# VH-VL binders against PH domain leucine-rich repeat-containing protein phosphatase 2 (PHLPP2): the designs that were tried, part 5

Target 1, 249 residues: PH domain leucine-rich repeat-containing protein phosphatase 2 (PHLPP2), of Homo sapiens (Human) (q6zvd8r785to1033)
Amino acid sequence: SHGLAEMAGQRNKLCVSALAMDSFAEGVGAVYGMFDGDRNEELPRLLQCTMADVLLEEVQQSTNDTVFMANTFLVSHRKLGMAGQKLGSSALLCYIRPDTADPASSFSLTVANVGTCQAVLCRGGKPVPLSKVFSLEQDPEEAQRVKDQKAIITEDNKVNGVTCCTRMLGCTYLYPWILPKPHISSTPLTIQDELLILGNKALWEHLSYTEAVNAVRHVQDPLAAAKKLCTLAQSYGCQDNVGAMVVYL

## First folded at step 14 (VH-VL; framework fv_adalimumab_6cr1)

Design s52 (from b19 with heavy chain Y59W)
Fold by ESMFold2-Fast, scan of step 14:
Formats: sequence, C-alpha cells, structure tokens
Structure s52 (fold): chain C 249 residues (1-249), chain A 122 residues (1-122), chain B 107 residues (1-107)
Amino acid sequence: as target 1 above (249 residues)
Amino acid sequence: EVQLVESGGGLVQPGRSLRLSCAASGFTFSSYAMHWVRQAPGKGLEWVSAISDNSGYIWYADSVEGRFTISRDNAKNSLYLQMNSLRAEDTAVYYCAKDTRYMEWADYFDYWGQGTLVTVSS
Amino acid sequence: DIQMTQSPSSLSASVGDRVTITCRASRGINNYLAWYQQKPGKAPKLLIYYASTLQSGVPSRFSGSGSGTDFTLTISSLQPEDVATYYCQQYDSYPYTFGQGTKVEIK
C-alpha cells in the first residue's frame, strides 16, 4: 500500500501531482509517480492522467527496462503538444514488476526521472537513492553540457533566466539545453526492502535521505507517514509546494 | 522496405552553394525526425543537422550553423539540405539518416541512404 | 560537446576469435549509446541501441554492454563478413557525437 501528502505551503497553487496504482498491468505490477511543474499546475496534472497509460503500452512492446522507460518519457513528452512548448515538469516513475530473470518469486523496481523529483528505497533501514537530480547547482556535468551548447546561464543560475532544471518533460523552446531523456535505474527487490519514498525538490532540500527514512520507518499508516514528511519539511522552513509518497513493500 | 535515396552532390567551388535532396519511401515519413550525417574522405562520422517530424524543431552542428539550412516536405516524402558559403572542409559524403522512433525528435539511426559525395575545391 | 573515444583504433584477429571494442564518453550518457558497422564504400548499419539492445536482423554474435561512461561492443566469434569499421554514437544530448572508429581486419 501507499500514502500521499501534498501541501501548497505559502504558494497560491499546488503544482505537484502524483499517481499511484498498487495494481497495474492486469494486476501483474504496480506504478507510482510524482510530477512537479514548479510554477505551473497544467503539465503535472496532464502527466498524472496520461503517463501510466503510456507506460502500459510501452511494456507491451519491450521487456527491456531502459527501452520501455525511455520510450514512456519521450512519448509522454511528445503528447504534451503545444502545452509543452513553454511549460515544463519534473517527472518520476517507479515501476514494480516480476523480475524477468525469476518472475515466479521475485520482483524488480525500475525508477526513471527527469528533473528534481527523487525516489529513495529503504533497504534494511538504510536509504538507497535511485534518482538523479538534474539541476545546474547539483550536477556539474549537466552544467557543463548546457554551457557547451551555448546557453546563457544567468547570475541566479538559470538557463536563459528560466529554470535551474536541466532535464524536464516539455519546455521544448529551450531544446537542446533542456532534455526529456530520463535517468533510469533498476534493482531487484528483496525481503530487506521495506518502503519507497517519492518526494519533490522541496522535500529533499529540507530532509536528508537518512532523516526521511528514519521519520517513516516505524509509522504504520502510509498516509500518516507521507503527511509526517511534509510537516517536517515545513517545520524546517519550507514555504514551497511539497509532495511526499510512501509505498510500503 | 525502408529506402532513402540522396541526390544533388557534386563538385563545387569554395563560397558557392549546393542543395542536397533525400527521397524517402517505405515508412510514414511525416512521423519521424530526419538527420544529415557526413563523412570526410578517410575520416569518421560527423552529425550535421536534424529536423523534427513537423519542422517545429531544427538543430545544427556548430561547424555549419548559419551556412546550412535543413528542411523537409512531408507531402513529397523529401528531406533537403541547402548548403551555402561552402568551404573545403565541407568535403564529405553526406548521408540522409532516419531517426528510429515514431513521433520523436531525434535519437539514433536505423536506416541510412547510400550517401552523396560533395567535393568543395577549385 | 560530448567526446566519444574508441579503443583500439584498429585490430586484427582470426576467424572464431572473441573481439572487444570499447567506447568511453567524456560525460555520463546513461544507456543512450548506439553501435554501427560500416563496410568500405557502404553506408553505416545499426547494430545495437540503448547500449545493449540488438537491432532486428543482426547476428546474435554481436552484443553490447555498459552504462554511464564506459561501453563495450563484443563479437563472440569473428566471421569473415565482420571486416568493417565500427562506430559508437551517443544520443543523450545534442550535438550527437561519434567515436573515431575501430577498424576490424582478419589475419
């Protein structure tokens, strides 16, 4: 099961959306996702409504996790159409399915993201981060890529003064500086894997991975766990939209 | 079967212009991004330019930006490369290459044309 | 630009030998890597995409591996028709860039 909490903070709009399907692909798997539009609510809502359907189609075309996840992100990016020209969104998908090496008795987790939403797995009480943060401040390789491609990086560390995020779905007017191609990672799931935390930029700016895991590990109710993470972020001074999802494995 | 056929190559003097064409068949041309890739004699491959399926997005290598113009005519299943202000270092076989993804901007190349030789010399 | 470096630049092996060609990216490219085969006077042919996915119609003796910055193309049992130059290509970001090529010859 899962719990989801979303808080607007001091902002007028909630630009974070999530999806959670404990039963996916005719009961074979599960999918969880989080989307953050920063200053727009349109793209996160659109991705929330469409991205699971795209994934369902892509897993029927390929069993290779890199292929179906990359295609899911690129097709979803294309489906944004005109809305994706000026607006962008972080996107994170977590897909749990039977392990292709041993589908009868084990499961695998595939995590894919663009932007700044991250998934963190609790394995034996220890955090295992599974996502990459695509920002000018936190990724020197991405910053160099953008500079090499002749983008103007402003004094507030934004691409053409628009965003510090170097990969997103949408934002096509800033292509090729901002790319829709996700980071993808997969891991077999074991009995030591207790829970999965999905969070947006605001959550991970205020909570360390260890702190987030420790805060929820002994909470029985997934919804209470997710709310606790958002409340902790706010208690540490978060004034932005914050979203957290806790999935018990 | 997918087929890409380039034409328009030849010998041209420095500073002049040349237009390359690529005729596509065997797939829904209007659904795929298309690329030009070149190869100087005895050298490796160099990506030159890309155009999205609807011409909404166009990209150029720094070496050709401002001199070359990529375009397409989806009604005619044709890709073009207008090459202006040609330099000796533009001498190469120019390949038309098809992107691999349906309704995608750009990726890797599942089909290539036979290539057309452009020689820039006096 | 992302620089792609292949090694070796050329190799000579016997029919039936296992041949490995490596490709290194100057930055992380995840699995956005393709391999092409080019025979003299011919256009390149796609062998592998997403670092390890074999293109349909390509013999199973070809395989790819790696992620991030280091990648390998393997020919498990070299055949006479495999004489060609092999190129890696990153497609993580524009401009797309190719390795310099590895020429494979038979002794």
Scores: ipSAE 0.291, ipTM 0.750, lowest interface PAE 4.2, mean pLDDT 88

Design s53 (from b19 with light chain G28S)
Fold by ESMFold2-Fast, scan of step 14:
Structure s53 (fold): chain C 249 residues (1-249), chain A 122 residues (1-122), chain B 107 residues (1-107)
Amino acid sequence: as target 1 above (249 residues)
Amino acid sequence: EVQLVESGGGLVQPGRSLRLSCAASGFTFSSYAMHWVRQAPGKGLEWVSAISDNSGYIYYADSVEGRFTISRDNAKNSLYLQMNSLRAEDTAVYYCAKDTRYMEWADYFDYWGQGTLVTVSS
Amino acid sequence: DIQMTQSPSSLSASVGDRVTITCRASRSINNYLAWYQQKPGKAPKLLIYYASTLQSGVPSRFSGSGSGTDFTLTISSLQPEDVATYYCQQYDSYPYTFGQGTKVEIK
């Protein structure tokens, strides 16, 4: 089961969308996602409506997690068409499926992201981050890649004054500085894996991984857990769109 | 079966021009990004240039930018590399290489031509 | 630009030996690494993509592993036809870069 909470903060728009399917691929798996367009709501909504269908087609073409997830992001990126030329969105997908090495009795989690949405797994009470934050401020390697490709980085730490994200779906006018290629990680799920937290940039700017896990670990209702995370972020001064999803394993 | 056949290489003097061609068959040429990769004698591989499926996106290595022009003719299933202001350091075998994806997702190369040797010497 | 460094630059091994070649990226390239085999006078041939996925038609004695910055190509039982130079290539970001190559010979 899962719970989702979203809050607009001081903004007029909610530019965060989420995807949750506790039953996916004819009941065999589950998929969860979060999308953050920062200043646009168009791309997050489009990705929310399309990305699960793309994943469904790609998992039928390959059992290799890196292959089907990379292809899911590429196809989704291309399907944005004209809207993807000037607009961009962070995208995070979490896919739980039977483990190919032991399909009858174990599961694997594959997490893929571009942008600043992150998934954090609680394993035995400890946070295990499974995503990479693609921003100029938080990823020195990514910042150096963009500088090496001769992008103009403004004093606000934005590529050509547009965005601090170095990877997104869409935003093709800023290629090759901004790439649609996701970070992909997979882990076998164990009996110590209690829950999974998905959050956008605003959530993770205000809560440490440990704080987030501790805040929800003993909350029995997934919706109450997700709301608690958003409320904590706002209590710490968050004025931006904030989204949180909690999945109990 | 996928085939890529390069032509147009040869001996050329510094400062002059050559045009390389790559004839593609066995796949839907118009659906894939294409690349040129070169290899100097006794040295490793160096990526040179890329062109998207519709020619909307074109990129060059810093070493050739302003001197080389990549182009394609999807009706003829052909890729080209116009090389101007050639230098001794451009001496290499030039390979035509097929991308597995679109330009924004520049990938690995699943098929390569046999290469064409370009020697820039006086 | 992302620098790709291979180790060793060359090696000699006996037929049937297990051979390992390492490739290191100067920055994280996630899983976006390919391995190529190049025999003298011939074009490179794709062996492995996405760090660990074996290309169709490539013998199962070849395998790849790694993510982030450290990657390994393994030949489980070296055969005479495996004498070649092996290259890693990152395709995480433009410009695409190759390792300097590892020459594999039989002693």
Scores: ipSAE 0.556, ipTM 0.828, lowest interface PAE 2.4, mean pLDDT 89

Design s55 (from b19 with light chain N30H)
Fold by ESMFold2-Fast, scan of step 14:
Structure s55 (fold): chain C 249 residues (1-249), chain A 122 residues (1-122), chain B 107 residues (1-107)
Amino acid sequence: as target 1 above (249 residues)
Amino acid sequence: EVQLVESGGGLVQPGRSLRLSCAASGFTFSSYAMHWVRQAPGKGLEWVSAISDNSGYIYYADSVEGRFTISRDNAKNSLYLQMNSLRAEDTAVYYCAKDTRYMEWADYFDYWGQGTLVTVSS
Amino acid sequence: DIQMTQSPSSLSASVGDRVTITCRASRGIHNYLAWYQQKPGKAPKLLIYYASTLQSGVPSRFSGSGSGTDFTLTISSLQPEDVATYYCQQYDSYPYTFGQGTKVEIK
């Protein structure tokens, strides 16, 4: 089961969208996702409605998690069409399915993201981050890549003055500085894996991984857990859109 | 079967120009990004340039930027590389290479042509 | 630019031997790595993509592994037709870059 909470903060629009399917691919697995358009709500909503269908097609073409997840992001990016030329969105997908090496007794989790949404797994009470934050200020490798490709980095840490995010779906007019290619990680799920937290940039800027896990670990209601995370972020001064999803495993 | 056939290579003096062609068959040429990759005699591979399916996105290696121009003619299933201000360091076998994803660009290369040798020497 | 370094530059092994070639990226490239085989006088041929996915038609004795900065290509039982130079290539970002190549010869 899962719970989702989204709060606009001091913003007039909610530019965070999420998807959650506790039963996916005819009951074979589950998929969860979060999308953050920063100042646009159009792309997060479109991705919320389309990315699970793209994933369903790609898992039928390949059993390799790197292949079907990379292709899911690239096809989804392409399907944005004209809207994707100027607008961009962070995208995070978490896919749980039977482990191909041991399908009768084990599940595997694959996490893929572009942008700044992150998934954190609670394993034996400890946070295990599974995502990469693609921003100029938080990723020195990405900052160096963009500089090597001769982009202008402004004083506010933005690529050509537009965005601090170095990978996202859409924003094709800034190619090749901003790429739709996700970070992908997979882990077998164990009996010690208690829950999964999905959060956007605003959540993780205000809560440490340990604090987020501790805040929800003993909350029995997934919706109450997700709301608790958003409220805690706001209590620490978050004024932006904040989104949190808690999935009990 | 996919085939890529390069032509236009030869001996050319430094500072002059040469135009390479690549004739494609066996796939929907207009739906794939295309690349040029070169290999100096006895050396390794160097990516040179890429062009998207509709010519909307074009990228060059720093070593050829401003001197080489990649283009394509989807009606003729042909890829081109116009090489200006040639240098001795441009001496290489030039390969035409096909991108792998339908409508995706700049990935890995599933098919390569046989290559055409360009020798820049006085 | 992302620098790709292969090790060893050259190796000689016997038919049936396990051969391992390594490729290191100067920065993280996630899983965006391909391996190519180039026989003397021929164009390169794609063997592996997304670090570990075998291209259709390539013999199962070839395998790839790794992520981030460290990658390996393994030939589980070297055959005479495997004599070639092998190249890794990152496609995480432009410009795409290749390793210097590893020449595999039979004793």
Scores: ipSAE 0.483, ipTM 0.828, lowest interface PAE 3.2, mean pLDDT 89

Design s56 (from b19 with light chain N30R)
Fold by ESMFold2-Fast, scan of step 14:
Structure s56 (fold): chain C 249 residues (1-249), chain A 122 residues (1-122), chain B 107 residues (1-107)
Amino acid sequence: as target 1 above (249 residues)
Amino acid sequence: EVQLVESGGGLVQPGRSLRLSCAASGFTFSSYAMHWVRQAPGKGLEWVSAISDNSGYIYYADSVEGRFTISRDNAKNSLYLQMNSLRAEDTAVYYCAKDTRYMEWADYFDYWGQGTLVTVSS
Amino acid sequence: DIQMTQSPSSLSASVGDRVTITCRASRGIRNYLAWYQQKPGKAPKLLIYYASTLQSGVPSRFSGSGSGTDFTLTISSLQPEDVATYYCQQYDSYPYTFGQGTKVEIK
């Protein structure tokens, strides 16, 4: 089961959207997602409405997690049309399905993201981060890729002075510097896997992975767990949109 | 001025379906969570369901989970409750209620609609 | 689920009387409690939120107190227009739960 909490903070609109489907692909799997448009709500909401359908089609074309997730992000990116020219969004998808090595007895989790939303797994009480943060300040390899493509990185760590994020859905006017290609990670789920936390940039700027896991590990209600994370972020000074989702495994 | 107007109630047979609507005006509907609360004749208030501003967050009371579906259309400033597999015990006045906090969740209700009566009887 | 229990279930008092209604939560809910007034045939109206904060437009004779598990709604001088059923509601966690209601009548 899952719980989701979202708070606008001191912003006058919520640019974070989420999706959660405890039953997906005819009951075989589950999918969870979070989207953060930073200053726009249009793209996160559009992605919330479309990405699960795209994933459903792509998993029917390939069983390879790298292939179906990369294609899910690329097709979703293309479907943004004109809205995707100037606007961008972080996107995170978590897909739980039967393990191809043992589909009758075990499940696997595949996490894919562009931007700054992250998924963290609690395994035996310890956090296992499964996402990559695509920002110039946190990713030297992405910074070098962007420089090699002859972009200007400004003093405030922005690509051509526009954004610090090096991968997003949308922002097509900044291609090839900003790409829709996600980081993809897969892990078999074990009996030690207790829960999964999805959070946006604001959540992870205010809570360490360990703190987030410890805050929710013994909370029985997934909604109460998600609210607790958002409240903790706000108590630590978060004034931005904050979103948290807790999935019990 | 905030207004919430429910519609769609009526007499329906057990096992059938009914869809309730709530038309909202006087506030930025897309920025607030919305709830359905019901009251059986002569009984107290029972929270039924909630939906966040962008539909990313949905909760149901155990008594209706699997049978009722809450949804919203922010372009039309409308909230819906699809009620399937209706039972006699679902007979109640159904109220549309507005959450108080701008884009924050789990708060109290500052505005209520007039309610729409649903009677489940043969 | 958090269970909310009100006491008394009903009361009858005279105009000008001080009326006290209590609400108990089955677990701690901090200050996340609201009080509603429902007049016969009408929708509920918010009176108090955050246990003790009076909603704008609500007469000052209404007040709320308490925290954690024990809460009280007080009407300092009962008026004829106060004939109603009063409900407490916790919003600390889902599912939201209401007390069973307290019916206030005038003798």
Scores: ipSAE 0.000, ipTM 0.377, lowest interface PAE 22.7, mean pLDDT 85

Design s57 (from b19 with light chain N31T)
Fold by ESMFold2-Fast, scan of step 14:
Structure s57 (fold): chain C 249 residues (1-249), chain A 122 residues (1-122), chain B 107 residues (1-107)
Amino acid sequence: as target 1 above (249 residues)
Amino acid sequence: EVQLVESGGGLVQPGRSLRLSCAASGFTFSSYAMHWVRQAPGKGLEWVSAISDNSGYIYYADSVEGRFTISRDNAKNSLYLQMNSLRAEDTAVYYCAKDTRYMEWADYFDYWGQGTLVTVSS
Amino acid sequence: DIQMTQSPSSLSASVGDRVTITCRASRGINTYLAWYQQKPGKAPKLLIYYASTLQSGVPSRFSGSGSGTDFTLTISSLQPEDVATYYCQQYDSYPYTFGQGTKVEIK
């Protein structure tokens, strides 16, 4: 099961959307996702409505986690059409399915993201981050890639003054500086895996991975756990849109 | 069934121009980005240029930008590379290469032509 | 630009041997890596994409592994027709870059 909480903070728009399907691909798996448009609500809502359907098609074409997840992001990017030319969105997908090596008794988790939404797994009480943060401030390799490609980095750490994210779905007018290619990671799920936390940039700016895991590990209700994370972020001064999802494993 | 056939290579003097062509068949040419990749004699592969399906996005390696122009004619299923101000260092076999289906800028190439040799020498 | 470094630059092995070629990226590229085989006088042929996915029609003795910065191409049982130069290529970000190649010969 899962719980989701979203809060607008001091913003007049909620530019964070999420998806959660505890039963996916005819009951074979589960999918969870989070999308953050920063200053636009259009792309997160489009991705919320479309990415699970794209993933369903791609998992039927390939059993390779890297192939079906990369293709899911790239097809979703193309489906944004005209809206994707100037608007962009962070996107995070988590897919749980039977392990191909032992489908009868074990599961695997595949996590893919562009932008700044992150998934963190609680394994034996310890956080295991599964996402990469694609921002100029937090990723020196990405910052150097963008500089090497001769982009203008403004004083506020944005590519051409537009975004601090170095990878997003959409934002095609800033290609090749901003790329739709996700970071993809897979891990077999073990008996030590207790829960999965999905959060947007605002959540992870205010809570450490350890703090987030400790805050929810003993909460019985996933919805209460998700709300607790958002409330903690706000109590630490968060004024932006904040989104959190907690998935019990 | 997919075929890419390059032509237009030859011996040319430094400072001159040459135009390469690539004739495509066996796939919907207008739906795929196309690339030029070169290989100097006895050396490795070097990406040269890319053009999107509708010519909306065009990119060049730093070594050729300002001198080479990539273009395509979707009605003729043809890709071109106009090479100006040629240098000895441009001597190479030039391959046209096809992007894969799922990626707008796939960057890995599922089909290659046989190549056409360009020799820049006095 | 992302630099791709292959090792070894050349190797000689016997038919039936396990052959391993390595490729290292100067930055993390996740699994956005392809491997190509180029036989003398011919164009390159795609073997593997997304680091570990075998291209249709390629013999199962070829396999790829790795993520991030370190990648390997393995030929589990070298055959005479495998004599070629092998190239890795990153497609994480522009510009697209190749390794310098590994020449595989039979003793």
Scores: ipSAE 0.404, ipTM 0.794, lowest interface PAE 3.9, mean pLDDT 88

Design s58 (from b19 with light chain T53R)
Fold by ESMFold2-Fast, scan of step 14:
Structure s58 (fold): chain C 249 residues (1-249), chain A 122 residues (1-122), chain B 107 residues (1-107)
Amino acid sequence: as target 1 above (249 residues)
Amino acid sequence: EVQLVESGGGLVQPGRSLRLSCAASGFTFSSYAMHWVRQAPGKGLEWVSAISDNSGYIYYADSVEGRFTISRDNAKNSLYLQMNSLRAEDTAVYYCAKDTRYMEWADYFDYWGQGTLVTVSS
Amino acid sequence: DIQMTQSPSSLSASVGDRVTITCRASRGINNYLAWYQQKPGKAPKLLIYYASRLQSGVPSRFSGSGSGTDFTLTISSLQPEDVATYYCQQYDSYPYTFGQGTKVEIK
């Protein structure tokens, strides 16, 4: 089970979209995702409608989590076509499936992302971040990669004045500075794994991982939990689009 | 069984040209990116070039940019490397290598050919 | 360009020994690292991908670990057929780069 909350803040458009399928791949798995287009709603909506279908095709071709997840992002990037030339989107996918080593008794979680959406696991009451934030502000290694490839970084810390994100789906006119290659993390799920939180940049700018976990750990209703996270972000001054999803494990 | 067979290597004078070929079998060639990787005698591996499944994306190492051209013919299951303005430092065994990912993007190499030796010398 | 540095450049060990080879990237590459084995006169063979995933058909005595900048290839019990040069390769960004290689020999 899951809960999702999205708020536009003071922005005119909601450029955050999410997907949630508690039953996936013939009922043996589950998939959750969040997409943030920053200034466009077109790509997040398109990815929300298509990316789970791409994942379903790729898991049928390979049982290898790094292969099917990387291919899911690359195929989804390619399928954006003309829309992907100038528009870009952060993308986060969380896939829960039976562990190949013990499929009858245990599950594994694979998390993949480009951009600034993050997934955080609550394991025994403690946050375990599973995503990488691909931004010039938070990732000195990505900033150095972009500089080494001779990009112009403007005074407001954006690649050619366009975006602070160094990896996204779409935005092909800024290749090779902006890449569609995801960070991929896998972990076997244990009895101590209580919940998973997905959030966009605005959520994680306002809440620490510990604060987010503590805010929702004892909330019984996933929707109430997700709303609580968005409300806390707004109470701390968030005026942008904010999205949060809470998945109980 | 996946098989990659290189051909076209040999002795060539500095400043001249040579064309390498790689014949692929045992997999759907048109679905995978392909690479050329070289190894100078007694030295380590150096990535040279990559081409996506549909030839939409092509990449070169700085040392060969402007001199080498990678291409493919999906109908013939063949990969090519046109090598122009050859230098002594281009002397190496050239390997054809298959990407493990589907679609356009290059990564790591799950299968390699046996290699073909290119010697650039007077 | 990302520089890949391996250590040691060569080693000599006995059959049954635990062997470790390290690879360091000049900047973070996440888990986008592969390990290859090259026997004399032969083409390289993929052993490990995504830093720690064992390629199908590769003996379980081979394992990989690490993330970011520091990576290790381990052979838990060295066998005579493991005599080879081992290479790490980053595939996080173009151009893809290899380590200089580590030669493994038996005493």
Scores: ipSAE 0.014, ipTM 0.573, lowest interface PAE 7.9, mean pLDDT 86

Design s59 (from b19 with light chain T53N)
Fold by ESMFold2-Fast, scan of step 14:
Structure s59 (fold): chain C 249 residues (1-249), chain A 122 residues (1-122), chain B 107 residues (1-107)
Amino acid sequence: as target 1 above (249 residues)
Amino acid sequence: EVQLVESGGGLVQPGRSLRLSCAASGFTFSSYAMHWVRQAPGKGLEWVSAISDNSGYIYYADSVEGRFTISRDNAKNSLYLQMNSLRAEDTAVYYCAKDTRYMEWADYFDYWGQGTLVTVSS
Amino acid sequence: DIQMTQSPSSLSASVGDRVTITCRASRGINNYLAWYQQKPGKAPKLLIYYASNLQSGVPSRFSGSGSGTDFTLTISSLQPEDVATYYCQQYDSYPYTFGQGTKVEIK
């Protein structure tokens, strides 16, 4: 079971979209996702409608988590077409399926992201972050990669004055500075794994991983848990779009 | 069977031009990104240039930018490298390399041609 | 640019030996790494992609491992036909870069 909450804050548009399918791939798996267009709602909505179908096709062609996730992101990126030329979106996918090494008794979680949406697993009450934040300010290696490729980085830490994200789907006019290549991580799920939190940049700027886990760990209703996270972010001064999803494992 | 066959290499004097060709067969050429990779005698591999399936994206190594031009003709299943203002350090075997089907953007190379030797010497 | 450094530059081993070649990226590249085999006078041939996936037709004695910055190519039981130079390649970002190569010879 899952709960999702999205709040626009002081913005006139909600540029965060989410995807949740508790039954996926013929009922054997589950997929969850979050997309953040920052200042556009078009790409998050397109990705919400398309990425699960792309993932379904790719998992049928490969059992390797890096292969099917990388292909899912690249194919989804290409499917953005004309809209992807100037617009971009953060994208996060979480896929739960039977563990290939022990399919009868265990499941595996694969998390892939570009941009600034993150998934955090609660394992025995402790947060286990499974995503990488691709921003100029928070990723010195990515900042150096972009500088080495002679991109113009403005004083507000944006590539060519457009975005602080160094990886996203779309935004092809800033290629090769901005790449659609995701960070991918996989972990076998254990009995200690209680829940998974998906959040956008605004959520994680206002809540630490530990604070987010502690806020929802004993909330029984997933929707109430997700709403609590968004409300906490707003109470700490968040004025931007904020999105949170809580998945109980 | 996928095949890539390079041609056009030879001995050329510094400052002159040379055009390489790569003839592709055994796959849908228009669906894949293509690359040029070179190898100086006794040295390692160096990526030179990439072109997307529709020529919408083209990239060059800093060492050749402004001097080399990559192009393709999907109707002829052919990849080209126009090399201008050649230097002694451009001496290498030039390989045509195929990107994978699953990546529009450059990825790893599943097939390589046999290579064509370019010697830049007076 | 991402610098790829291989160790060792060359090695000599006996038939049947376990051979290990390492590749280090100057920054994190996740699993976007391939390994190629180049026999004398021939074009490179793909062995491993996505750090650990064996290309179709490549003998099972070849395996790859690693993630982030540190990667390993292993030949579990060296054969005479494995005499070649091996290259790692990152494809996380442009420009794509190769390691300097590791030459494998038989004693």
Scores: ipSAE 0.176, ipTM 0.690, lowest interface PAE 4.8, mean pLDDT 87

